# Designs tried in a protein design chat: VH-VL binders against Probable Brix domain-containing ribosomal biogenesis protein. Part 3

Target 1, 224 residues: Probable Brix domain-containing ribosomal biogenesis protein, of Pyrococcus abyssi (q9v200)
Amino acid sequence: MMLITTSHRPTRRTRSFGHDLERVFPNSLYMTRGKKTIQELLMEAYDRGYERLLIINVWKGNPLKMTFIKVHPDDWGYLGYLYLHGVKLQREMGFRGLNPIREDMPLVVTTAKRVGLDHLAFAQVFSELTTGKFVPRGDKSLLSIADKYNTDVLAVIERHPRGIVVNFYRLDVTKERAVGPLINVKIWIMEDGRRWDYKEAFGIKVKPRRKEGEAEEGARKDSH

## First folded at step 1 (VH-VL)

Design c01 (framework fv_cixutumumab)
Fold by ESMFold2-Fast, scan of step 1:
Formats: sequence, C-alpha cells, structure tokens
Structure c01 (fold): chain C 224 residues (1-224), chain A 121 residues (1-121), chain B 108 residues (1-108)
Amino acid sequence: as target 1 above (224 residues)
Amino acid sequence: EVQLVQSGAEVKKPGSSVKVSCKASGGTFSSYAISWVRQAPGQGLEWMGGIIPIFGTTNYAQKFQGRVTITADKSTSTAYMELSSLRSEDTAVYYCARDSYYDSSGYFDYWGKGTTVTVSS
Amino acid sequence: SSELTQDPAVSVALGQTVRITCQGDSLRDYYATWYQQKPGQAPILVIYGENNRPSGIPDRFSGSSSGNTASLTITGAQAEDEADYYCNSRDSSGDHYVFGGGTKLTVL
C-alpha cells in the first residue's frame, strides 16, 4: 500500500506513530527518513510496488501533519494533507507488539453509525489518500463489513467536538475495540481544491466519541 | 538522557512576581510540550499551563489566566513560568514536566525536581 | 480537581491487591494517566494510555478504564508502593489537563 516516513530529524513519538500506521495499512513499510530526499523516497516506494508515499511532519499550531503523495515513475504528485490536533498511539490504547499486515487485503474505510455529511466526505477523501476502499456503514456491524470485503483491518471515521477522528480496528487482534492509532483531524486539504476545517463545521455542540470500540459493543449500543 | 533542571528556591513578598526556569535536554524542545504543575503544602497536583516551544503556542488553566505567563527560549532550551500578583496561597512547589501533548490524553513522562516558592510578608 | 474524583485514602495488606479509582465525565473520551508521589519527591509516571508502563515500572502496576471510571491496580502490593497516587486526564474540552485529588495508599 504505501511507504511511510517522517520529516528529517523526527521525534521518538513521531517514529512510533509511523510504526503504528505500518501495523494498520496493509502491505506498507515504515522507513527511517535519515537524509533521504523526496525523490529518493519516491524511487524506493516505486521499486517496492507502493502506490503512496506518506510523510509525517510537524506544522506550526498543530503538532502533526500527514502528507500523501502519489507514487508513479513519470507522474508522481502531491494528493493531499491532513493537519492534526493530535494522535493517540497504539501503546497508549493498550496494544504493543502488533505485527504489520503483509497480506494483500483492502483497507476498508467506513464511518460510525449516524455521522454527518462531513464525516462521509472525509471517509471518501481518506480512501483516496490511502487507496483504501470506502464502504458505507448503514446498519452493518464492522464484523459484517470485514467479512464481506475479506479484510481484518478497518479505518472508522468518527465524530469529535473539535474535528474528525480516524480510528483503526484489527479484527485479527481483537473484535471488541479499536487498536489505534487514533488520529484527530483538524483540517484536510486536497490538491484538487476540496478542503475542510473543523472551525467551520464543528463546535462543542457535537458530543465527543466514547473510548468504547465500534465492533461488537459499539454496534449493540448503536442499534439500541 | 532526558533531564529537566529547574531554578532554585524563591522567597517572595505578596504582590510581587516570580519567574521559575526549566532547562530541558534530550530533544525535548523539538518534540514535546512543557507543562507546569504546582503543589501547595499537603495538597494535590494542579496543572497551571503549558507551552509547545516549536510552535510558540501556550495554554493556561482558567484559574491562572491573567496571572501566569509561560515562555520558551529555543536557543537555550529553557522554559519559564512567571506568576504575578503573588498571594500566600501561591506558596507551593512548582514543577515543570515533559508533556506528550500531541494526543488527546497526554502524559508527563519526565519531571523536574521542583522549585519551592514561598510567599511571605 | 473537581472534574476528576478520587477517594482520599485506601489501605492494602502486604502482598494483596488494591484498586485505586478515578471518576470523571472526560474519562469517557480520554484515557487516564497515573502518577506515584513519595514524600519530598517529584511525581513519577506509572501508567499512561490506559495500561502502558514506562521502563522501570514493575509489572504489578496495571490500568483499566470503563465508561467514566479509570482504575490503577497494584497486584501483590509491596512496602515501597506506599505513596500518593494521582490520576490525570483532559477536561471535557480536551484543551486542559485536570488532576484528581490524589489517593494516599497505606501498605499495612
């Protein structure tokens, strides 16, 4: 799926986040940045058969930024950017030692039940950025969706009072709750002109998402 | 590896100001926030505010807004907490702590040894 | 703090299990962090992100959370565990940190 790296001279926390993403993006690799240029990273990604290059960096006023680049030998280009309020690492959610997903399986992107149009738009955007497959949630359980699309990994777009949350599920690890990382998106911008900012879309009137996962427990709560 | 070194004890009169320093090492200033937490004698921990040095952004607890100012000097890797209009109730140990701020929970993984500030007439 | 509530004191017999609780509405959205403080010392991080231990923290310390409640469990309490324990999380806005009032653990 993608080659993941950081800006030059990354923090230990930023490297941890890169490793976390390697564990939920199928057929992906976290690579130490060192002194590699964007061109060198693109060549490496192409050589390994990846469709995306993801660079994790810092942005003033927001601790983390995710830059998605299309990988192609003759037609590479920037696709879009996620500016983050912050992230919650897999280890901070109680998960350590998760293995990367080596199998060729889709990353399914879906939403929590009964989300707004902004969440649906972002689910589509996140699918485009990652090469994941957007699947409308409807009344389906996460387990049902995973079974239908022959995958163990889902990115679930959830509500948040100050943004949009991406939370990851690994059904080969636990069917009860999300494994993370949890990504809190403040702003997203696509090179094609589409954009979103939490200040225009949300306020504290939108109730925060609970920590409980959306697999078995979340589906039961949503149906009631 | 990681060390936060705070300035020495201070004795101040009511109505004055105090400025406590916290010198950080181990890459703290480029990667983490610095939070300030105080503890009055026999009382619990109280968060005052923090700064993300790389962005210059500050965040203050409501109780201290208008009285606390937190700054950072990236060239010396030193954060400062200045508390004005001191009262006897401000007598406390003041800690700086390395703040993971970058996620929704946050945590303080390394703490300075504390600076005792006594406000006495 | 008023947003996170802890019992002021708890006792445990040497070698037994004790559970220290922290309650607050923000814990529905944010995981608690736990600090240990011994007299005359700065606090020490013992649990973060629900149930993660920093290097040097013994396996007997664990964390859990459910709904608006977070818990620190010490399985097989030792004499050196006698200390004040503070929970810490974000307030409802996610912008500020809030500490619980602290729990004094006495190992009998």
Scores: ipSAE 0.000, ipTM 0.421, lowest interface PAE 14.1, mean pLDDT 83

Design c02 (framework fv_cixutumumab)
Fold by ESMFold2-Fast, scan of step 1:
Structure c02 (fold): chain C 224 residues (1-224), chain A 120 residues (1-120), chain B 108 residues (1-108)
Amino acid sequence: as target 1 above (224 residues)
Amino acid sequence: EVQLVQSGAEVKKPGSSVKVSCKASGGTFSSYAISWVRQAPGQGLEWMGGIIPIFGTTNYAQKFQGRVTITADKSTSTAYMELSSLRSEDTAVYYCAREGYDFWSGYDYWGKGTTVTVSS
Amino acid sequence: SSELTQDPAVSVALGQTVRITCQGDSLRDYYATWYQQKPGQAPILVIYGENNRPSGIPDRFSGSSSGNTASLTITGAQAEDEADYYCNSRDSSGDHYVFGGGTKLTVL
């Protein structure tokens, strides 16, 4: 699915987040950034057969931005960006040492049962960014969806007072709760012009955020 | 094993353009970055820019922005560097060099160089 | 003028050790690579990734890095080591490359 890395000089927390994503994104690899340029990462991703490159930017020790890049020899480019309130790591949710996904199974992206149009739109966006399979929830249980699509891995888009949450389920690990990581999205922007901001959606007015400027600068510095 | 074969020497008039070629053999051309580095007589090495053929992505040194164009033809495994508005100070040997990816940097293979002389 | 600075010349007696240095702020974030160039020839990569040698490069060549400084050391210099040596690294953006001014090594 994808090659996952960070901006330069990641924290331990950010490296843990990358490894957590490796455990819920099928056919994916977390790779230390070191001194590699985005072009070197794109070449490596292409050579390994990945369709996406994910760059995780950090600020004050926490993941702040996720940048998704389409990997293709003739049509590569930036796809979109997730700006985060924060994340909860698998270890912070009570899970350590989860095995990699053994079978070549799809990542299914769906929603909680009681969500609005914003959550449905993001589920589709998240499936596009990751190459996951978007499946409408309706009244179905997660188990019935997993069974129908022959997968144990689901990303479930859920409500949050200040944003949109992505919860990952590994049904081969537990059927009772999400394993993480939990991603709390405050803004998403697609290169095709689609965008969402929790402040607009919820009518919330927040003081200007220098964090967002810093994340933009970090992403720009990582561009080739 | 891997070789970079460059085009022959050129003598050009001021104000003209020159286009030098670099043909790769013995390896995977499109999966590696190709850079152009020049060296004026008795002077040091100067990076001009590079291309990653598989993506068509180019980078140019600030000094050469607007005058240099680097291209690649994947079907012939050939990279090109075109320098316009030539001046006498552009007289130099122009090298192409291949850069590894895969967690590594450094120019592991170099062409033998193309001498470009700019004189009135 | 360049982001990476080298002394223009250095001499070493046959069989002795010489250290060629390269300084620049980008070296705090990126390793230097080192190239040997003999008259009339293209450069040859001698050290990459701080202290790795390509196949065919003698063991007497080694690299090191500390802070904003990278060094190429030749232990037991031979006559054939007489050449110009260039350091190369990335600029602060990580996207562009810059060469040091070069150091002419004379083996006495």
Scores: ipSAE 0.000, ipTM 0.421, lowest interface PAE 17.2, mean pLDDT 82

Design c03 (framework fv_cixutumumab)
Fold by ESMFold2-Fast, scan of step 1:
Structure c03 (fold): chain C 224 residues (1-224), chain A 119 residues (1-119), chain B 108 residues (1-108)
Amino acid sequence: as target 1 above (224 residues)
Amino acid sequence: EVQLVQSGAEVKKPGSSVKVSCKASGGTFSSYAISWVRQAPGQGLEWMGGIIPIFGTTNYAQKFQGRVTITADKSTSTAYMELSSLRSEDTAVYYCARDLGYSSGWDYWGKGTTVTVSS
Amino acid sequence: SSELTQDPAVSVALGQTVRITCQGDSLRDYYATWYQQKPGQAPILVIYGENNRPSGIPDRFSGSSSGNTASLTITGAQAEDEADYYCNSRDSSGDHYVFGGGTKLTVL
């Protein structure tokens, strides 16, 4: 699927996030950045047969950014960017020591059952960025989708009060819980001009599934 | 500032198809979905489906699956709704609306296109 | 029947408060959006999310939700508020939008 690395001076969380992604993107490799240039990374990805290069960036004051690059000897180029509110690492979800997926299987990208058009659009975008396979959810269970498409790994696009969440399931590890990482996307931009910003789309907090233990502020607070 | 301009009224025979257009003006089309809603005479509002034009991603109401096709031409900022196999009960005003996503509401509506199905 | 249920009609005296309700299981997970429609006109967005007003909508309009019920309240109803009001939200699957049947408000 893809070669994964970081910016030249990654934070500890950024490095851990890269390793987590290696465990849910089939046939992918996390590689320490060191002093490698983008050109050297593209050549390495091409030599290994990967279609994507993912660079996990830290910018200005610790927000995370994911940059997806198309790998091709004659037509490489930037595809798009995910700007993140944050991530929840696999270890923070109770999973340590997961093995990478080295078998040939698709990354299936689907949505939670209760999502709007923004989430469907992002599922398509996420599929394009990762080379995953978009599968409409409908009334199907994740297990039935995994079985139909001969995969153990699903990226599920879920609603969030202030953005869009990507949550990963590995059905070879657990049938009930997401393993993570959990990615909270606030902005995505594609090089072809498509873009989305949660502030423009929502204007207010999206209603959560469970209200217990969550912030009591369902709508934006106004001082005026 | 933002306007949705719909095509003119149509009179169609049973069994034919109709294609209604919705042209968006203003700088907000690329980030928003367009939903299609109909209203039969004296009846309530009924959602038919929607599209996010920048991706071509569509979502259709179950009742219209197989009969409705929603498309968009990004170069002209125009969304289309085509309804096939027309019946007399498809006589309605058809609206397009800009969908802000989830709970954010549909803040701009076209004025509606009247479609009459009669022989 | 619709997945979102509204009473078909309600009346209010000029200057008084009226509440229009919308019920459905999906409202436990999704906020309702409210639209006003006057005869011969396209609907107008009145409340989105739980209780947000678009620019130009008077502050006498407010929204609330609890459990499987969403409400539109008009405090100090005016003659110009006479219209049909529709709630809109997601269906039980969460995949599609659905409208309530509409409530015709008469201002006496």
Scores: ipSAE 0.006, ipTM 0.486, lowest interface PAE 11.2, mean pLDDT 83

Design c04 (framework fv_cixutumumab)
Fold by ESMFold2-Fast, scan of step 1:
Structure c04 (fold): chain C 224 residues (1-224), chain A 119 residues (1-119), chain B 108 residues (1-108)
Amino acid sequence: as target 1 above (224 residues)
Amino acid sequence: EVQLVQSGAEVKKPGSSVKVSCKASGGTFSSYAISWVRQAPGQGLEWMGGIIPIFGTTNYAQKFQGRVTITADKSTSTAYMELSSLRSEDTAVYYCARGGEWELDFDYWGKGTTVTVSS
Amino acid sequence: SSELTQDPAVSVALGQTVRITCQGDSLRDYYATWYQQKPGQAPILVIYGENNRPSGIPDRFSGSSSGNTASLTITGAQAEDEADYYCNSRDSSGDHYVFGGGTKLTVL
């Protein structure tokens, strides 16, 4: 599926997130960034047969942005971006040492049973970004979907008050609840122009940020 | 194809503030960081800070913390850099550039805005 | 820029090879990016990620790094290569960007 890495000098938490994704994205590899360039990563991904390169960008120690790049010898390019409120790691959900997913197993992307059009749109977008297979939920159980598509791994798009959540299930691990990681998306942007922002979608009034470091207009910055 | 168009030259008095604009065209403004880099006459390049327009998240060089404010207006694809408490030493050409956060090097540059601080 | 050190000037004869160096401890962890600046113009990106060239940059430009040192090499220098060259990388925290002091290249 994809080669997964980080921006330069990732934190332990960000590396853990990359490893968690490796355990829920079939036929994928987390690779330490080191000094590798985007071009070197694209060549490595192509040589390994991956269709995507995922770069996890770090800000102040936490995963902030997921950048998806199409891998192709003649037509590589940036596909889209997920900007995050945050993530919850598999270990933070009570799961450690999960086995790798079997090579030929598909990633199925579906939704919770009660979701709006925004969630359906994102499920399709997430499928495009990951090369997963979008399957409409309807009234089906996750077990019946997994059985029909011969998979144990599902990404389920769920509601959140300030975003859209991606939650991963490993039915070979537990049939009762998600294993994670949990990804809380606040904004997504596709290079083709499609985009979504939780503030616009949920009717949150958007005002310009106050000027940083200014006590009053025209005043000098004083110690706090 | 990506172009960064900066506002015109400014002449300011010591103690005042200046606000320079940078309008992006030909690419996706919101998904890329915009940085500000200055250059005093005959001197080298100095990174001041940057912004990710989609968040309004800023990152400032320590030397400019408390004097610089970087903002962005996504509806007009325009980034702004405001520098307060101007001194003669702030006389410089101020560049905006795409990059300076995460995945992008400074790959596209504006032509620069000359700011002169005198009298 | 005390964190990245460049020699202020270097000369090369037309058609010869020149190497411009940048030194700093952050270069052990991050590649240097190189910019060319001609008088009265904005800088342009010439090398990123150790040895990658943007579209339009001649193949006579190359980059390398070893330990705390990054180098920009121009093989077969041309008259139009006369310019100031700046290295750029991250500071010790990894959160901010720092430019080297610049090297003025004169093509004789």
Scores: ipSAE 0.006, ipTM 0.508, lowest interface PAE 11.8, mean pLDDT 84

Design c06 (framework fv_cixutumumab)
Fold by ESMFold2-Fast, scan of step 1:
Structure c06 (fold): chain C 224 residues (1-224), chain A 120 residues (1-120), chain B 108 residues (1-108)
Amino acid sequence: as target 1 above (224 residues)
Amino acid sequence: EVQLVQSGAEVKKPGSSVKVSCKASGGTFSSYAISWVRQAPGQGLEWMGGIIPIFGTTNYAQKFQGRVTITADKSTSTAYMELSSLRSEDTAVYYCARGYDILTGYPDYWGKGTTVTVSS
Amino acid sequence: SSELTQDPAVSVALGQTVRITCQGDSLRDYYATWYQQKPGQAPILVIYGENNRPSGIPDRFSGSSSGNTASLTITGAQAEDEADYYCNSRDSSGDHYVFGGGTKLTVL
């Protein structure tokens, strides 16, 4: 699938995120950036047979941006960018030392059972960026989808008040809940001109408070 | 520049289905969401659903789920809205409209409308 | 009942200011868009994203929002502004769009 790395001088948290992604993207490798240039990384990815190069950039100690690059001998180039509110690491979800995914498994991308057009569109975009297979959810369980496509790994696109969430499931680990990482996307931009911003897409308004905590204090008084 | 050309008026019997087309020109079809909105005589606007043609993804208003099907043919830049189990209450002008962008979906350019009359 | 509520009719004298309102709980979280519709014609977008105008829409049209209310204001109403006005926003789930019932503006 892809070669995964970071910007120069990554934090421990960013390195952990890269390793988490290696455990949910089949046929993928996290590689320490060191002093390698993008051109050197592209050649390495090409030589290993990967179709994508993913670069994770940091901001204030956290992953900020995921840049997806198409690896192709005569038409390599930037595909798109995910700007993040944040991530929740596998260890923060209670999972440590997950085994690598078998190389022959596909990554299936689907949605929660009830989502809007924004989530469906992002599921398709995420499939394009990762080379995963988009599968419409409908009434199907994650187990039935996994069985049909002979996989144990699913990326599930879910709702969030401040963006779009990607949750990863490893059915060889647990059938009860996501293992992570959880990725909260606030903006995505594709080089072909398609783009999305949670503020514009959801039309969320932020009203200035007359006095911060006033409503909360009232609620607490009423509760007692 | 953006043009949405809809199919002609239809007269249908109760219980039948109708399929209205919306052909886009000016290169905007696959880059934007297409919504379907209807208006019964003397009544207000009612959003039925939409499609993002480049992905084939659809979303339907809860009132129409199970009875409306929205599709798109990228090769002809044409979106379709099919409404089944027609009743007299489905008599309306049906509009297609381009969304402002792929994901936002609120209409910014409208077709001229297709009149559908459901009568015996 | 509709999730977005508009008064059915409003009137304004030529040259005066009129405010058309749209109310609904979803408007606390989502922007409203406004459409103008004249008899026998398709709707025309006049305001989107709270207070943005498409090219060709006069600057006498403006939008605002406060709490659960969105408003379309026409400052210095003209005869050609006589039309039905509809607000549009997302429903409470954020997944679907819903229109207000429409307001018929009469310019006296």
Scores: ipSAE 0.006, ipTM 0.508, lowest interface PAE 10.4, mean pLDDT 83

Design c08 (framework fv_cixutumumab)
Fold by ESMFold2-Fast, scan of step 1:
Structure c08 (fold): chain C 224 residues (1-224), chain A 119 residues (1-119), chain B 108 residues (1-108)
Amino acid sequence: as target 1 above (224 residues)
Amino acid sequence: EVQLVQSGAEVKKPGSSVKVSCKASGGTFSDYTISWVRQAPGQGLEWMGGIIPMFGTANYAQKFQGRVTITADKSTSTAYMELSSLRSEDTAVYYCARDEYVWGSYDYWGKGTTVTVSS
Amino acid sequence: SSELTQDPAVSVALGQTVRITCQGDSLRSYDATWYQQKPGQAPILVIYGENNRPSGIPDRFSGSSSGNTASLTITGAQAEDEADYYCNSRDYSGNHYVFGGGTKLTVL
């Protein structure tokens, strides 16, 4: 599926997040960034047959941004960004020692049964970013979807008061609950111009621009 | 150590073509995108296009599409920018710059090549 | 056509803070990169990926963005900061790069 890495100076938490993603993105590899350039990573991803390069960026020790890059010899470039409120690691959800998925199976992307149009749109976007298979939820159980598409792993797009949550299920580990990581998305932006912002979705009023407002915004930054 | 060494100044007649070279040393030539940026006297920076030498893929700014050709020779670690149908307004300093495609950040620049177009 | 708009000139007193702005719709989707250029010299990268500094760039330089506007802030301006500053980003398509018109900073 994809090559996963971090900005050049990742925290332990960011490295753990990369490893967590390797455990729920089938046929994917977390690679230590070290001194590798983006160009070297793109060539490595192409040589290994991956369709995506994912770069995880940090702010104040926490994963803040996920950048998805299309890997193709004649047509590579940015696909989109996810800006995050935060993540809950698999270990923080009670799961340790999960193995990566090396078997050939799809990542199915679906939604919880009680979601709005924003969640449906993001499920499609997330499937596009990851090369996952979008499956409309309808009245189906996660077990029935997994059985039909011959997979053990699902990304489920769920409601959250302050954003959109991606939660991962590994049915080879437990059929009762998500294993994580849990990703809380506050903004997503696609190269083709599609975008979503939690402030707009939750009715937060827009204030006039001022230098003071810019100074407040300037206090928030990422490391890549 | 990374260096970008550009060819010398050129004086050209209107309607002719000019081909500027940029030789990369240090680091792997094919690992980076090489872009061309020009600056007319007293004016700002203007991106013309870039090439990913590993793939041979070039992209051009709309303003220069059809007039500019950017190529790379991996055996000599040299990128080229050829601009045709020269006009007096093409008088400028032409820079090559190294870029990590993902960020569009030019971390190393050549010293520039002056191209003067006059009758 | 111009995609990124900058004011042509700005002044700051020695030791004071100055903010240089860059505006364009592509900044809603793509990070801004900032370059410093002194007379007779090639540009130097000072900020990339919105707010990252290359090795050798002082920490008085920082970047920020909101909506369609990106800003370069110099906190405690020094005499050697007098230069032209250019923003750069991808155009809306993501396949081309566009520079702003440049801002001449005078340190008084």
Scores: ipSAE 0.006, ipTM 0.481, lowest interface PAE 13.5, mean pLDDT 82

Design c09 (framework fv_cixutumumab)
Fold by ESMFold2-Fast, scan of step 1:
Structure c09 (fold): chain C 224 residues (1-224), chain A 121 residues (1-121), chain B 108 residues (1-108)
Amino acid sequence: as target 1 above (224 residues)
Amino acid sequence: EVQLVQSGAEVKKPGSSVKVSCKASGGTFSDYTISWVRQAPGQGLEWMGGIIPMFGTANYAQKFQGRVTITADKSTSTAYMELSSLRSEDTAVYYCARGSGSYYDEAFDIWGKGTTVTVSS
Amino acid sequence: SSELTQDPAVSVALGQTVRITCQGDSLRSYDATWYQQKPGQAPILVIYGENNRPSGIPDRFSGSSSGNTASLTITGAQAEDEADYYCNSRDYSGNHYVFGGGTKLTVL
């Protein structure tokens, strides 16, 4: 799936986040950044057959940005960016010693059952960024989706008071709850111009002022 | 520790061009973006453009498009800003500044000391 | 350069709290960064993202944002805080950077 690394001078927490992602992105590798340039990382990803390079930028111990780069000899470039409120690591969710998924299986991206259009849009975006497969949730259980698509791993897009959450399930580990990492997204931007911001989505919008008499004259009496 | 070392002051005639250099010392150049920001005497900061040295891709503020060219030489870890068709209002201090490893970084964490360009005569 | 608007000057008494504001529609989508510039010096990064401080920046500096407005707050202003302060963000397209006009802070 992808090569995962950090910006230079990563913290222990940022390295842990990279390892957590390696455990939920099938056929992916976390690689220590060291002194490697972006060019060297792209060449390494290409040589290994990965379609994405993910760079995790860190500030003051927290992953603040995830940059997704398309790996292709004729058409490589930046795809999009996730700016984060924060992450919760697998160890902080009670899971240690998970093995990476080295077998070929899809990452299924879906949503919680009760989400808005913003979450559906992000599920599609996240599937594009990761090369995962977007599957509409409807009334289906996570187990039924996993069974249909022959996978053990799902990324589930969920509501959060101040953003959009990505939470990961490993059904080979537990069928009861998410294993993490939990990613709280505050902004996402795609190079094709699509974008979303929690400030705009959850901020108070000024409603248009109704002209005097307009609402009274046009309103249906039995509508409310 | 990374420093950005800029070339020395320039005095130019109207209509000429100036090329200012910015050399990264003590660290990786290709993993970062380099932006150019100018400041006319007694005025505010103005972003001119930036480059991702790794890709050679430059992006320019609309006001400077057609007059500014930003390039990078990976072998010497040096970025350049060339401004053509100089006018007296181009008299300013020109700064280079580093972004943290992505084209869309929102923070310029390391700045050069500035290069004074005076357009006179 | 009117895309991000700052008041040109503000004053604060020594030890008091001051808030410097930056307004623009792009702040609905992109976090502001804040730079301090003293006479004859290059700018230095003070706050990035919503409210992150680089190493070496005192904890009296903080950032906040709501809607189209970002603010830099200095709690317990000191004499050495006297400087010009610039906000920076992306323009509406997200492809270019734009600076506010700057605010001169005088510490009385």
Scores: ipSAE 0.000, ipTM 0.430, lowest interface PAE 17.3, mean pLDDT 82

Design c10 (from c08 with heavy chain D99E E100D Y101S V102S W103S G104W S105Y Y106F; framework fv_cixutumumab)
Fold by ESMFold2-Fast, scan of step 1:
Structure c10 (fold): chain C 224 residues (1-224), chain A 119 residues (1-119), chain B 108 residues (1-108)
Amino acid sequence: as target 1 above (224 residues)
Amino acid sequence: EVQLVQSGAEVKKPGSSVKVSCKASGGTFSDYTISWVRQAPGQGLEWMGGIIPMFGTANYAQKFQGRVTITADKSTSTAYMELSSLRSEDTAVYYCAREDSSSWYFDYWGKGTTVTVSS
Amino acid sequence: SSELTQDPAVSVALGQTVRITCQGDSLRSYDATWYQQKPGQAPILVIYGENNRPSGIPDRFSGSSSGNTASLTITGAQAEDEADYYCNSRDYSGNHYVFGGGTKLTVL
């Protein structure tokens, strides 16, 4: 499915997130960035038969941005970006030592039952970014969807008070709950012009910077 | 071995505040959401709100907006629910309940804290 | 509680099948979860999602849903099943939880 790497000088948490994704994106590989350029990564991904290159960027020690790039030696291009509130790692969900999926199977992308149009739109976007297969949920169980599409792995798009959550299920590991990682998306942008912001979508106004907050001892104004 | 251990019974006068605690053991504290659910004598269950420690986000039922504050301390694996401006109608058993952040159900419940509001 | 409606009481004979229902518009969008509560005790999870049982819950308990209605079925009711049963789901926004009023099951 894809080659996964980080921006230069990743944190340990960012590397862990990359490894978590390797365990839920079928036929994918997490690769240490080193000094490799985007062009070198694209050629490496092409040579290995991957359709996507995913770059995970950090902000204040946490994964904050996921950049998806179409892999082709002559026609590569940026596809879109996910800006994150945060992630919950598989180890933080009680799962360690999961093996990557090396078999040829689809990543099915679906939603929780009867979510809003914003969640359906994102499920389609997420399937485009990952080359996963979007399957409408309706009243179907995750097990029935997995069986129909001959897969063990599903990405489920779920509601969250301040964003859209992506949660991963590995039915070969457990049928009772998600294994993670859990990704909380606050903004997504596609190069074709489609975009979404949770503040606009949910009617959440950005409060102006408070003077009381500015006076707070130790408050930082610098961006990392 | 998952347990949610709640603080002891409280007797409060009208107009005061009460702060109930819920200490979690077993599993990683940040791996789940803690909700507060109350039950008045002889009545049904009523969800008050919950906190998602991983995201630092608390949400509240509309009925309790402005009166309830739910917080969490990761270093002690303890969630708190503070209810202000107490009325006699707030007399109830207050339960904490655990929800995996990826799930929409409460798999473990505390035994409850009885709060009595009387003059 | 007003968003999810349950009958306040139902009865079933020992060994027979009983169906407890929960009705509300949010059930068209979100799964119902069922909790059992015995006098003086905290609720315990019985069914979650469409029809999933936690470890330790007997297979006589099952769940189903259709339209705006969810049901908890107990096939071959036992004396220990006598309890209050609460359905639980999310409100229209999906961000808050709502409980049904509860159904007291009497096993005759």
Scores: ipSAE 0.005, ipTM 0.427, lowest interface PAE 15.6, mean pLDDT 82

